# VH-VL binders against Cytochrome c-type protein SHP (shp), part 16

Target 1, 112 residues: Cytochrome c-type protein SHP (shp), of Cereibacter sphaeroides (p81238)
Amino acid sequence: GDTSPAQLIAGYEAAAGAPADAERGRALFLSTQTGGKPDTPSCTTCHGADVTRAGQTRTGKEIAPLAPSATPDRFTDSARVEKWLGRNCNSVIGRDCTPGEKADLLAWLAAQ
Short names: E, the ipSAE of ESMFold2; O, the ipSAE of OpenDDE; V2, 0.75 times the mean of E and O plus 0.25 times the DockQ between their complexes.

## First folded at step 5 (VH-VL; framework fv_rolinsatamab)

Design b6 (from b3 with heavy chain D104G S106G, light chain A50D; at its last look DockQ between E and O 0.63; V2 from the best seeds 0.00; counts 0 for: pae E 6.5 > 2)
Fold by OpenDDE, look of step 5:
Structure b6 (fold): chain C 112 residues (1-112), chain A 122 residues (1-122), chain B 107 residues (1-107)
Amino acid sequence: as target 1 above (112 residues)
Amino acid sequence: EVQLVQSGAEVKKPGSSVKVSCKASGYTFTSYYMHWVRQAPGQGLEWIGEINPKSGRTYYNQKFKDRATLTVDKSTSTAYMELSSLRSEDTAVYYCARAPKYYGSGWYFDYWGQGTLVTVSS
Amino acid sequence: DIQMTQSPSSVSASVGDRVTITCKASQGISSYVAWYQQKPGKSPKLLIYDASTLQSGVPSRFSDSGSGTDFTLTISSLQPEDFATYFCQQYYRYPLTFGGGTKVEIK
């Protein structure tokens, strides 16, 4: 890939104007939202609460674990990460994630 | 009922420090972030900083990073803001304000303290 | 920092009037905007967040629209208790910043 979790986080932190907060990232990931699609109220809906395990789309398609510890090439393609954050944030939250939210999410996920 | 009750008005000399308290009740103190915002007389609102009462993690407006200190006492559900090296421009009403932890419950402020007037004059 | 330019600074209106307040961000902030009402000697009160969600207990005559850089708070029919100062706030990035405020005064 063209990047790394650390590089991505640093970029989002710069855009956010604040350091990433993994605790906030965890909270967001595990939270239940009402602003997005009804069938995707949480990141955990598809990825599960344990991101070291495989997830599943709403149609039953398997998703590789989000945790870099389980899927080493996760968060190594900047364009891919941005694309999926855009898609998933809108699906779950109903809007684009802020740079800070992206930083927080990746900070937590990268630690898994 | 959620309540944030702040300490009383302060009158300070330039160069001194002030510490304002904010007693929270009616909710789980560590489940929400606490922010501090000030408002100079007849002026707008200015964000000072935030603290996670659970972890103690803080983040400050660059403008105040060298003079403001945010702390909490979890045992009493009380947040504190200390501002040092006071100057006349620091004269303002200082507010503590609760913020939800997340988007959908983002960094907006759903409950505010009643405010604490800090007057800095020689 | 993201500047929130609020206009007008003041507006005179009568009960029943439609009041519109605008907030312009210096850069795109999606919909990460909140609106507050503040009465003299009182703390700000949250009205709307995420530029669309009405805070619990807030009358439906308050609404918000916009995304990106331009946001609008609308009071569809001004009531006596609505005379106050209103502020927008962005939370897209740090530092969090507020608009300069709009004072809604009785005509």
Scores: ipSAE 0.539, ipTM 0.867, lowest interface PAE 0.9, mean pLDDT 94
Fold by ESMFold2, look of step 5:
Structure b6 (fold): chain C 112 residues (1-112), chain A 122 residues (1-122), chain B 107 residues (1-107)
Amino acid sequence: as target 1 above (112 residues)
Amino acid sequence: EVQLVQSGAEVKKPGSSVKVSCKASGYTFTSYYMHWVRQAPGQGLEWIGEINPKSGRTYYNQKFKDRATLTVDKSTSTAYMELSSLRSEDTAVYYCARAPKYYGSGWYFDYWGQGTLVTVSS
Amino acid sequence: DIQMTQSPSSVSASVGDRVTITCKASQGISSYVAWYQQKPGKSPKLLIYDASTLQSGVPSRFSDSGSGTDFTLTISSLQPEDFATYFCQQYYRYPLTFGGGTKVEIK
């Protein structure tokens, strides 16, 4: 697509004013939240804890692995990444993610 | 039950250094970022920097980058802030402050230490 | 750096009054603002985060509104225990920055 994981992460870091923390991104991804929809308490609800494996929607449809090691074109389309972040942050947390949260998540996911 | 207990007041001369401690209790120390914020007498609040107590990663307000050092001792659940090359304008109350869980939350401070007055005068 | 301009610097009000405090950000920060109360000789206390969420134990007379650059904290019916200085803080990006404070005095 129109970007790369490194370019996306750098853009979110610039918006946040600080470098990403991939460990914080991992913690966010694995966390259980109460602010979003009851049937999606965690990013792992649909994507699983092992992001190198396929996930599934709440209706059972397959989702390709999030990890670029398993799905090489992950995080190369800025519009798709923004849509994924918007959907997941709102469903799980109940709000948009901050630029820092986006940077952290992508820094962790892109390294998988 | 969350408590952040800071070391006592300090009086320092210009050019010296100060090290303030912040002992945390009532929560898992390594699961929350620790921040340091100061307040000069009659003034607003100024963010100094943050530390990830799990990894030791730090990030500083550029104003303090060359003078501030944040560290932790995980075994005692204690955070430290050292400020060097002290000037009279560094006279302030220094607070440690805990950010909420470092996942899914913003960078605001849900618990604060009692503050440590550092006075810089000759 | 994002500047947070807080006004007024002080307010004198009576018990029962509605008090409004304003913060303006020097650039858009979406809704990533927190509000703190600081009583004399005490540490700041978190009141509101994410521009609408009350911290546990904070009375419902405290509320905020705004997005983008303009934010307000409202105390709908001032109580004697609300005498304090109030600060806004942005957490959209580093460095984290605070407003200059508003001292609320009971007449």
Scores: ipSAE 0.064, ipTM 0.742, lowest interface PAE 6.5, mean pLDDT 87
ESMFold2 (binder alone), look of step 5: mean pLDDT 91; pTM 0.942

Design b7 (from b1 with light chain S30R A50D; at its last look DockQ between E and O 0.06; V2 from the best seeds 0.00; counts 0 for: pae E 11.8 > 2, off the site)
Fold by ESMFold2, look of step 5:
Structure b7 (fold): chain C 112 residues (1-112), chain A 122 residues (1-122), chain B 107 residues (1-107)
Amino acid sequence: as target 1 above (112 residues)
Amino acid sequence: EVQLVQSGAEVKKPGSSVKVSCKASGYTFTSYYMHWVRQAPGQGLEWIGEINPKSGRTYYNQKFKDRATLTVDKSTSTAYMELSSLRSEDTAVYYCARAPKYYSSDWYFDYWGQGTLVTVSS
Amino acid sequence: DIQMTQSPSSVSASVGDRVTITCKASQGIRSYVAWYQQKPGKSPKLLIYDASTLQSGVPSRFSDSGSGTDFTLTISSLQPEDFATYFCQQYYRYPLTFGGGTKVEIK
């Protein structure tokens, strides 16, 4: 890929003006939200709470595990990560995630 | 080859209901959300709602929530759209449309049915 | 709701002309725009998605550009078979919404 998890996190931290907080990222990932689609109240709707296991799209298609421990090339393609973040945040929260939220999410996910 | 074949044109009286069918073939029916979109004569497109054909769960444009009902029959790979309390502004071509599988939030439509004209006349 | 304002409503142009159709979103939608072609009596046909990716079988004279709120579909050299109505669609947020359409007429 064109990047690494560490490079992506550093970029989002710079944009946020603050260091990432992995526990904040975990809390956001597991949270139930009301601002997005009824079918996707949480990131866990498609990805499950255990990110080392395969997830499922709204239509039942398998999604490779988000955790790099299970899918080693996760978070190495900046365009793909931005696409995932944009779609997931909009579907779940109903808006784009802030740079701080992106940093927090990746800090947690990359450690899995 | 993916195909979405819809039921024929209908003429309805105000206050009645219509049920349009959309038979899918050439793909795994339960793996793709089905959407419904309408187009009044000479007008733009308006999204009605979506259905997950695996679970039967639906989500509607709020404008239609009280009048539209989306269902599926998995055994025949057929989706249905019912619109109740018809009025003259419901005269339109109604389309079923499939969203791509690989983008869980990708709500653009790569395959469309041929359309069903519903005319509401006094 | 995100409004998609499409302009112009109609274009009259000659074969070989460059035709530009614009679509403006009422709020930022990043790149989540699709474009459709609809010929009279037919269902819409997907041309472009993700604001840059041509659907298979779409001629290379079709392209788009833009991000955020302003998007443009371009036909680089208009052909007689391009007589149709064109729609943009945002898929950033529910409800899914479409532009009002642009009818392209060959002079």
Scores: ipSAE 0.006, ipTM 0.600, lowest interface PAE 11.8, mean pLDDT 85
Fold by OpenDDE, look of step 5:
Structure b7 (fold): chain C 112 residues (1-112), chain A 122 residues (1-122), chain B 107 residues (1-107)
Amino acid sequence: as target 1 above (112 residues)
Amino acid sequence: EVQLVQSGAEVKKPGSSVKVSCKASGYTFTSYYMHWVRQAPGQGLEWIGEINPKSGRTYYNQKFKDRATLTVDKSTSTAYMELSSLRSEDTAVYYCARAPKYYSSDWYFDYWGQGTLVTVSS
Amino acid sequence: DIQMTQSPSSVSASVGDRVTITCKASQGIRSYVAWYQQKPGKSPKLLIYDASTLQSGVPSRFSDSGSGTDFTLTISSLQPEDFATYFCQQYYRYPLTFGGGTKVEIK
């Protein structure tokens, strides 16, 4: 890929104007949201709470684990990450994620 | 009912320090970030910093990072803001303000303390 | 830092008037804007967040529109209790920043 988790996080931190908080990222990931699509109230809806395990889309398609420890090439393609965050943030939260939210999410996920 | 009750007005000399308290009640203290905002007389609002009462993690406005210290006492559900090396420009009403849980994805303030006037004068 | 330029700084209006307050961000902040009402000697009160969501208990005469850099708070029909100072705030990027305020006063 063209990037790394660390590089992505650094970029989002710069855009956010604050360092990433993995704890906030975890909280966001595990949270139940009401602003997005009714059938995707949480990141865990598809990815599960254990991101080292495979997830599943609402249509039943398997998703590779989000954790880099389980899927090494995760978060190595900047365009792909942006696309993913764009789609999923809107599905779960109902809006685009802020740079800070992206930083926090990746900080937590990258540590898994 | 959510309440944030702050300590009383302070009068300080330049160069001294002030510590304002904010007692929270009516909700789970560690589930919401606490922020501090000040307002100089007749002026707008200025963000000082935030603290996660659960972890103690803080982040400050660069303007105050060398002088402001945010802390919490979880046992008493109380947040504190200490500002050192006070100068006349620090004269303002200081507010504690609760932000929704982070995973609500918003950093606005739904509940505010009543404010604490800090006057710095020689 | 993201600057929030609020206008006008003050406006004289009468009960029943439509009041419009504008906030312009120095860069795109999507919809991460909140609006507050502050009365003399009191703390700010949250009115609207996410540039469209009315805080519980806030009268429907308050509304917000906009995205990107331009945001507008509207009071459709000013009531006696609405005379106050209003502030916008962005929470897209740290540090969090506020507009300079708009004082709505009696004409």
Scores: ipSAE 0.618, ipTM 0.886, lowest interface PAE 0.8, mean pLDDT 95
ESMFold2 (binder alone), look of step 5: mean pLDDT 91; pTM 0.940

Design b8 (from b3 with light chain S30K A50D; at its last look DockQ between E and O 0.73; V2 from the best seeds 0.00; counts 0 for: pae E 7.0 > 2)
Fold by OpenDDE, look of step 5:
Parts: C-alpha cells; sequence; structure tokens
Structure b8 (fold): chain C 112 residues (1-112), chain A 122 residues (1-122), chain B 107 residues (1-107)
C-alpha cells in the first residue's frame, strides 16, 4: 500500500490539530448510535466487538478482521481507508467523521 | 439531574496561580470528557482544554499549554483547572463544561458549570 | 486555528420577529457547529448541535442551517425569553473555537 496505520494516524492528527485518543476511538467503535442507518447502530454491528475476528455485513458477507494483527494489509491504502471511513461513519453515525474521530478510531484499531 | 457546581470567585495578584474546581453530579463522571472555557468581560468564549476523567488524558489550547493544568479527582467527581502566572488579561469567568457521552456526538457542550469569576489585579 | 466570524454583533428586534444570525468559518467544517444561548450572568446553554439537531427541551422556533463554511441560526418568532447573546462553535478541528457572539436586544 501507499501508507501505514501510523502514517494515516499522523495525517489525521495533523488535520484534527490534536493527538489521537485510542480510548476515545474504542468508545466510538463500541458505541450505539442513533444518527445513522437503523440497521447499523454500531461499528460492532458488522465487525463485532472483537476486531481480531471476522465480521459480517448485513447481507451476510464475511468481513476480514479489522485488526492489523489479524489482517496485516489493513489501513495500508489511504484512498481505501478514506472510502470506507466515509461510508461506515455515515452508516453508523449519520455523518462524516471528523479528522479527530478518524485518528481516534485508527489509533485504537491499530493497537489491536 | 446533571449538575456542575464550580468554586467561588477568586481575586488574584499578577504572577500568582488560581485553581478552580468543578463538582460533577447526576451522571457517571468518568464517562464524559470535561472541558474548560473562559469568557472575558463582555467578550466571547475561549476554549482552554479538555480532560478525560477516566484516563487523565489532557489536551490544551496551545495558548494555555504552558500555564494551564487540568486534573480530576475521581473519588469526588471533581475536575480542576489551575492557571499559573496570572496576568490582567486572564480576568474572566471560567466555566467547566461537559461534552456528550462518547461517542453519541462530538465536542460540543451540553452542560455547563455556573462559572467562576477570576479577577487578576494589582 | 479555525476562526468563526459571527454576524451581526448585535441586533434589535421585537417579539414575534424573525431573527437570523450568521456564522462563517475560515475553512470547511462540514456540519460540526453548535449554537448556544447565554443570558446575562448565566452560563451558555446548548441549543443546537451538528448544525441541525435541536437539543432536548429547546423550542422548535430555533433552527440551524448550513454546511461547509456558512451557518445560520434562525429564531422564527422571537419570544420575550429569547433576548440574549448567541454563540456559534466549531468542533471540526482543535482548538475548539467560538464565534464572537450576537446580542439580540429589545427594539
Amino acid sequence: as target 1 above (112 residues)
Amino acid sequence: EVQLVQSGAEVKKPGSSVKVSCKASGYTFTSYYMHWVRQAPGQGLEWIGEINPKSGRTYYNQKFKDRATLTVDKSTSTAYMELSSLRSEDTAVYYCARAPKYYDSSWYFDYWGQGTLVTVSS
Amino acid sequence: DIQMTQSPSSVSASVGDRVTITCKASQGIKSYVAWYQQKPGKSPKLLIYDASTLQSGVPSRFSDSGSGTDFTLTISSLQPEDFATYFCQQYYRYPLTFGGGTKVEIK
């Protein structure tokens, strides 16, 4: 890929103007949201709470684990990460994620 | 009912320090970030910094990073803001403000303390 | 830092009037804007967040529109209790920043 988790996080931190908070990222990931699509109230809806395990879309398609420890090539393509964060943030939260939210999410996920 | 009750008004000399307290109740203290915002007389609002009461993680407005210290006492659900090397320009009402539960929403403030007037004068 | 330029600084209005307050961000901030009401001697009160979500308990006469750099708070029909100072705030990027405020006064 064209990037790495660390590089992505650094970029998002720069855009956010603040360092990432992995704990905040975890909280966001595990949270139940009401602003997005009714059938996707949480990131865990598809990915599960254990991101080292495979997830599943609402249509039943398997998703490879989000954790880089389980899926090494995760978060190595910047365009891909942006695309999926855009899609999933809107599905779960009902809006685009801020740079800070992206930083927080990746900081937590990268540590898994 | 969520409540943030701050300590009383302070009168300080230039060069001294002030420590304002913010007692939280009516919710789980460690589940919400606490922020501090000040307002000079007749002026707008200025963000000072944030603290995660659970972890103690802080982040400051660059303007205050060398003078402001945010802390919490989890046992008493109290947040503190200390500002050192006070100058006349620091005269303002200082507010603690709760951000929404993470991650229901982003960093706006749904509950505020009543404010603490800090007057710095020689 | 993201500057929030709020206008007007003050406005005189009468009960029943439609009041519009504008906030312009120095850069694109999507919809990450909150609005607050502050009365003399009191702390700010959250009115709207995410540029469209009305805080619980806030009257429906308050509304917000806009995205990107231009945001507008509207009071459709000003009530006696609405005379106050209003502030916008962005939370797209740190440091968090506020508009300069708009004082809504009795005409």
Scores: ipSAE 0.516, ipTM 0.877, lowest interface PAE 1.0, mean pLDDT 95
Fold by ESMFold2, look of step 5:
Structure b8 (fold): chain C 112 residues (1-112), chain A 122 residues (1-122), chain B 107 residues (1-107)
Amino acid sequence: as target 1 above (112 residues)
Amino acid sequence: EVQLVQSGAEVKKPGSSVKVSCKASGYTFTSYYMHWVRQAPGQGLEWIGEINPKSGRTYYNQKFKDRATLTVDKSTSTAYMELSSLRSEDTAVYYCARAPKYYDSSWYFDYWGQGTLVTVSS
Amino acid sequence: DIQMTQSPSSVSASVGDRVTITCKASQGIKSYVAWYQQKPGKSPKLLIYDASTLQSGVPSRFSDSGSGTDFTLTISSLQPEDFATYFCQQYYRYPLTFGGGTKVEIK
C-alpha cells in the first residue's frame, strides 16, 4: 500500500546513514543466531533458505513466500514491514534490528 | 588469539600521503568488518570508515571520503588505510578495529590494533 | 550526524568510590551504545555493548543503564586499575560517533 520496496530501502538507508549491502542482508538472513528465542535460531527457521518458497510458523501454519517474485505485494506496506522486522529480528537476534540491518535485509529480499 | 598488528609510526610532510597497515591473525579475516578510527593527541575518537574484507566494499565518514582509501589484501590478512593531502590536523594515532561478523551489522569494536602515530610536521 | 555528549569531562575519585559517567545522544538511538576504557598509551578496550552486555572478562563492578538518548556507565567501587579515560559510542547510524571522553583520575 503506502510505499514501494525501493522507497522502504531508501528510507532505511537514510536512517542508517549509508547505502544498503544486499549481500550482507543475505548473510544475515541465512545466519544462525543465539541471542533470540531458542526455537528460532535463524530467519530460515520459518522462511526457509529459498525465499521464493512458502515458509511455515513454528506450529506449522503456512507463510506466503517473502520474495516479491512469488508474492508481488511484499514490501509495499510500511507498517507490515516494520511488524515483520520487529518479530523476526527480536525472535532470531533478540533485539530490534538497526536501520542498517533493515536496509540490508530489504535490499536482498526485495531483489528475490 | 585475535591480534591486530599495525605498521610503525610515521612522520609526514603536509600535502603527502600515508598508508598504515594492519595485519590480522587468529581469526578468519574475511568474516569480520575492519574499521579505522583515529585519535588526535589529547582528544576523542573519530571514525574514518569501514571495509568488508570479503567483498572489498567500503563506506567512509563523509569528512574523509575524498582523502581516505581503505583496502585489504586477503592473501596476507592485511588491511590498509591511506590518507592523502595530509595536514597538521591529521596528526593522530590511527587504529584498526574489528567489528563482529560482517553480516551482524554490530558496529562495536571487540579488538583494536596497537595504534600507529602519524605526525604531520611543518 | 548523531552527537554523543559525554559528562563530566573529568572526575577526581578515590579507590572505593562509586563513579557515574553519562552520555546523551542528540536523537534516539535505542540501546545501540558501547563503552570503552582507554589507559594512557593504550588502545581502547571494549567494556559494554548493546547498552547493558558486559564484554567477557570485564568485572561486574561495571554496569550500564539507559535507552533512547540517556545512558550511564557506573563503576560501583572504583579500583586502582580503573583510573582511565572512558568513551561511549553509538552505532545506531553512520557515521559511528563517540563521546568526548571522561577522564577518571586519582584524587
Scores: ipSAE 0.027, ipTM 0.725, lowest interface PAE 7.0, mean pLDDT 88
ESMFold2 (binder alone), look of step 5: mean pLDDT 91; pTM 0.942

## First folded at step 6 (VH-VL; framework fv_rolinsatamab)

Design f20 (from b1 with heavy chain S104G)
Fold by ESMFold2-Fast, scan of step 6:
Structure f20 (fold): chain C 112 residues (1-112), chain A 122 residues (1-122), chain B 107 residues (1-107)
Amino acid sequence: as target 1 above (112 residues)
Amino acid sequence: EVQLVQSGAEVKKPGSSVKVSCKASGYTFTSYYMHWVRQAPGQGLEWIGEINPKSGRTYYNQKFKDRATLTVDKSTSTAYMELSSLRSEDTAVYYCARAPKYYGSDWYFDYWGQGTLVTVSS
Amino acid sequence: DIQMTQSPSSVSASVGDRVTITCKASQGISSYVAWYQQKPGKSPKLLIYAASTLQSGVPSRFSDSGSGTDFTLTISSLQPEDFATYFCQQYYRYPLTFGGGTKVEIK
């Protein structure tokens, strides 16, 4: 790929002006949101709470685990990560994630 | 209902330290960030820093990083801000304020303490 | 640091007037701006966040517009309880920064 989890996190940290908070990333990922689409109230709706395991779309299609320990090429394509964040932040939260939220999410996910 | 109750006014000498408390009630203390903001008399609002009560992680405005210390006591749901090496320009009302762990959800700085006046004079 | 510049610093207005307060960010902040109202001797109260979402219990006469760098808070028909100081705040990037405030004074 064209990047790494560490490079993506560092870029988002630079944009945010602060080091990532992985616990805050975990809290965001597990949270239930009301600002987005009613059928996707949480990142866990599709990915599950255990990111080392496969998730599932509403239509039953399998989603590979988000954890790099289970899917080693996760977060190594910058365009795919931006599309994933754009789609899921807008679907779950109802807006684009801030650079700080992106840094936090990736810091937690990359450590899984 | 959510309440943030701060300690009373303080008068301090230059060079000393002050420690302000903020007791939270009406919600799960570790589910929200706590921030500290000050306002000098007749001036605007100035962000001091944030703390995650669950982890203890802090982040500070660079202006305050060498003098401010944010802590929490989870057993009493109380947040603290200590500011050292006080100068006359630190005279201000200091506020604690609650925020979600993520920005742009239903609330941002949705509840504030009543404020604590800290006066620094010789 | 992102600088938030508010204008005007003060405005004199009468009940029923439309009041417009402008806030300009030194860098793009998308929609990550919040607006607060502060009355003398009181803590600030959240009015609006994410440049469009009205806080629960805030009257509909308060509205905002803008994205990127230019943001506006509008009070469509000023009421006696609206005489206060108003602050904008960005939460796109650390450190969090506030505008200098706009005092809405009785004419």
Scores: ipSAE 0.324, ipTM 0.804, lowest interface PAE 3.9, mean pLDDT 86

Design f32 (from b3 with heavy chain A99G)
Fold by ESMFold2-Fast, scan of step 6:
Structure f32 (fold): chain C 112 residues (1-112), chain A 122 residues (1-122), chain B 107 residues (1-107)
Amino acid sequence: as target 1 above (112 residues)
Amino acid sequence: EVQLVQSGAEVKKPGSSVKVSCKASGYTFTSYYMHWVRQAPGQGLEWIGEINPKSGRTYYNQKFKDRATLTVDKSTSTAYMELSSLRSEDTAVYYCARGPKYYDSSWYFDYWGQGTLVTVSS
Amino acid sequence: DIQMTQSPSSVSASVGDRVTITCKASQGISSYVAWYQQKPGKSPKLLIYAASTLQSGVPSRFSDSGSGTDFTLTISSLQPEDFATYFCQQYYRYPLTFGGGTKVEIK
């Protein structure tokens, strides 16, 4: 792809003005939100709590695991990652993720 | 009822240190960030730093990084800000302020302590 | 650091007037701005966050608009209790930064 997880994380860290916090990213991913769509209250609603396993869309379509250990090309296409974050942050949280949240989420996911 | 109650006013000499406390009640202390913000007389608000009470992890404004230390005592739900090597320009009201939940990066402040006036003079 | 520039520094208005306060960021911050009210001798109070979300218990006469670099706080019909200094704050990027404040003086 046109990028790497480390390169994307570094870019978001530069935009955030602070180093990524992978534990904060984990906590955000597992959190239950009330500001977004009622039927997607968490990133785990579709991806599951174990990101090394396949997830499902609400209609039952399979989603490949988010963990690079299970899906090696994860987070190597910058446009795809931006699109994924844009859609899912708005669906789950009800707003765009901050650069800090993007850095945190990717720091945790990339280590899985 | 969420409350943040700070320690009383301090008068300090240049070169000394001050430690301000902020006792939280009415919510789960470890679930929300705590931030520190100061306001010098006739001046605007200036962010000092944040602490995650759950992990103890801190981030500082670079202006204060070498002099400020943020800590928490989970057993008493109390946050502390220590500022060392005090100068006259550190004279300000210091506030603790509750930030977002520990997994959130929306760094706005919904509850504030009453403020602690720190006066630095010879 | 992101600079937040507020204008005007002060405004004098009559009860019932529409008051507008502007805040300009030195770079794009999307909608990550909050507004605070500070009355003399008191701590700041959160009014609005995410450039449009009114904090619980805050009167509907307070509203916010804008995105990117230009943001506006509007008080649609000024009341005597609105005498205060108002601050904007960006939370897009560390370090967190505040505007210089706008003092609203009731005539």
Scores: ipSAE 0.499, ipTM 0.861, lowest interface PAE 2.5, mean pLDDT 88

Design f34 (from b3 with heavy chain A99V)
Fold by ESMFold2-Fast, scan of step 6:
Structure f34 (fold): chain C 112 residues (1-112), chain A 122 residues (1-122), chain B 107 residues (1-107)
Amino acid sequence: as target 1 above (112 residues)
Amino acid sequence: EVQLVQSGAEVKKPGSSVKVSCKASGYTFTSYYMHWVRQAPGQGLEWIGEINPKSGRTYYNQKFKDRATLTVDKSTSTAYMELSSLRSEDTAVYYCARVPKYYDSSWYFDYWGQGTLVTVSS
Amino acid sequence: DIQMTQSPSSVSASVGDRVTITCKASQGISSYVAWYQQKPGKSPKLLIYAASTLQSGVPSRFSDSGSGTDFTLTISSLQPEDFATYFCQQYYRYPLTFGGGTKVEIK
């Protein structure tokens, strides 16, 4: 694609003014939120807690694993990553993620 | 109930170092970030840095990165801030403050320690 | 670094008055601003975060508005216990930065 996980993470780190914290990214991904849509309280609602496994939409459609170890092309298309973050942050949290949150999420996911 | 209890006031000479403690209770210590903020007498708030108690990962305000060291002792649920090469302008009240791992949350509270006055004077 | 400029530096008001405190960021921070109250000799207390979420136990007379660069904290009907200094803080970008504070004094 037009980018790499490392390039995306570096871009979000530059925007955030701080290095990514992958452990914080993990904590955010697994967290239960109340500010977003009631039927999507966590990133795990569709993707599962084990991101090396296929997820499922609420209608039963399969979602390819988020982990690059299982889906090698993950996080190599900048537009796709921005769309994914925009959709999930707003549905789960109820707002756009900060650049720091984006950096943290991607740092954890890219290492899976 | 959540409590952050800081060590007592200190008077230090220029060039020395100070280590302030912040003992946490009433919550899972590793589930929240700990930040340090200072306030010179009659002045505003200045962010020093953050630590993730679970990983030990730190990040500092560039103004303090060469002098500040943040650590934790998970066995005692205690956070520490050490500031070296003290100058008179470091005279301030130093606070520890518990921060959600994401920047905002409505399901647990930000709590602050009571503050530790550090006076730097010859 | 993002600079947060508060105005006024101080304001004198009577009980029952509407008090408005303004905070301006040197660059866009979306809605990532928090407001704190500090009483003399005490640590700061979180009032509002995420531009509209009131911290548990904070009275409804406190509210905020704004997005981008201009933010406002409003106390709709000032009470004696509201004598304090108020600070805004951005958490969009590191380093985290605070406004200079606004001291609210009862006339």
Scores: ipSAE 0.393, ipTM 0.801, lowest interface PAE 3.0, mean pLDDT 85

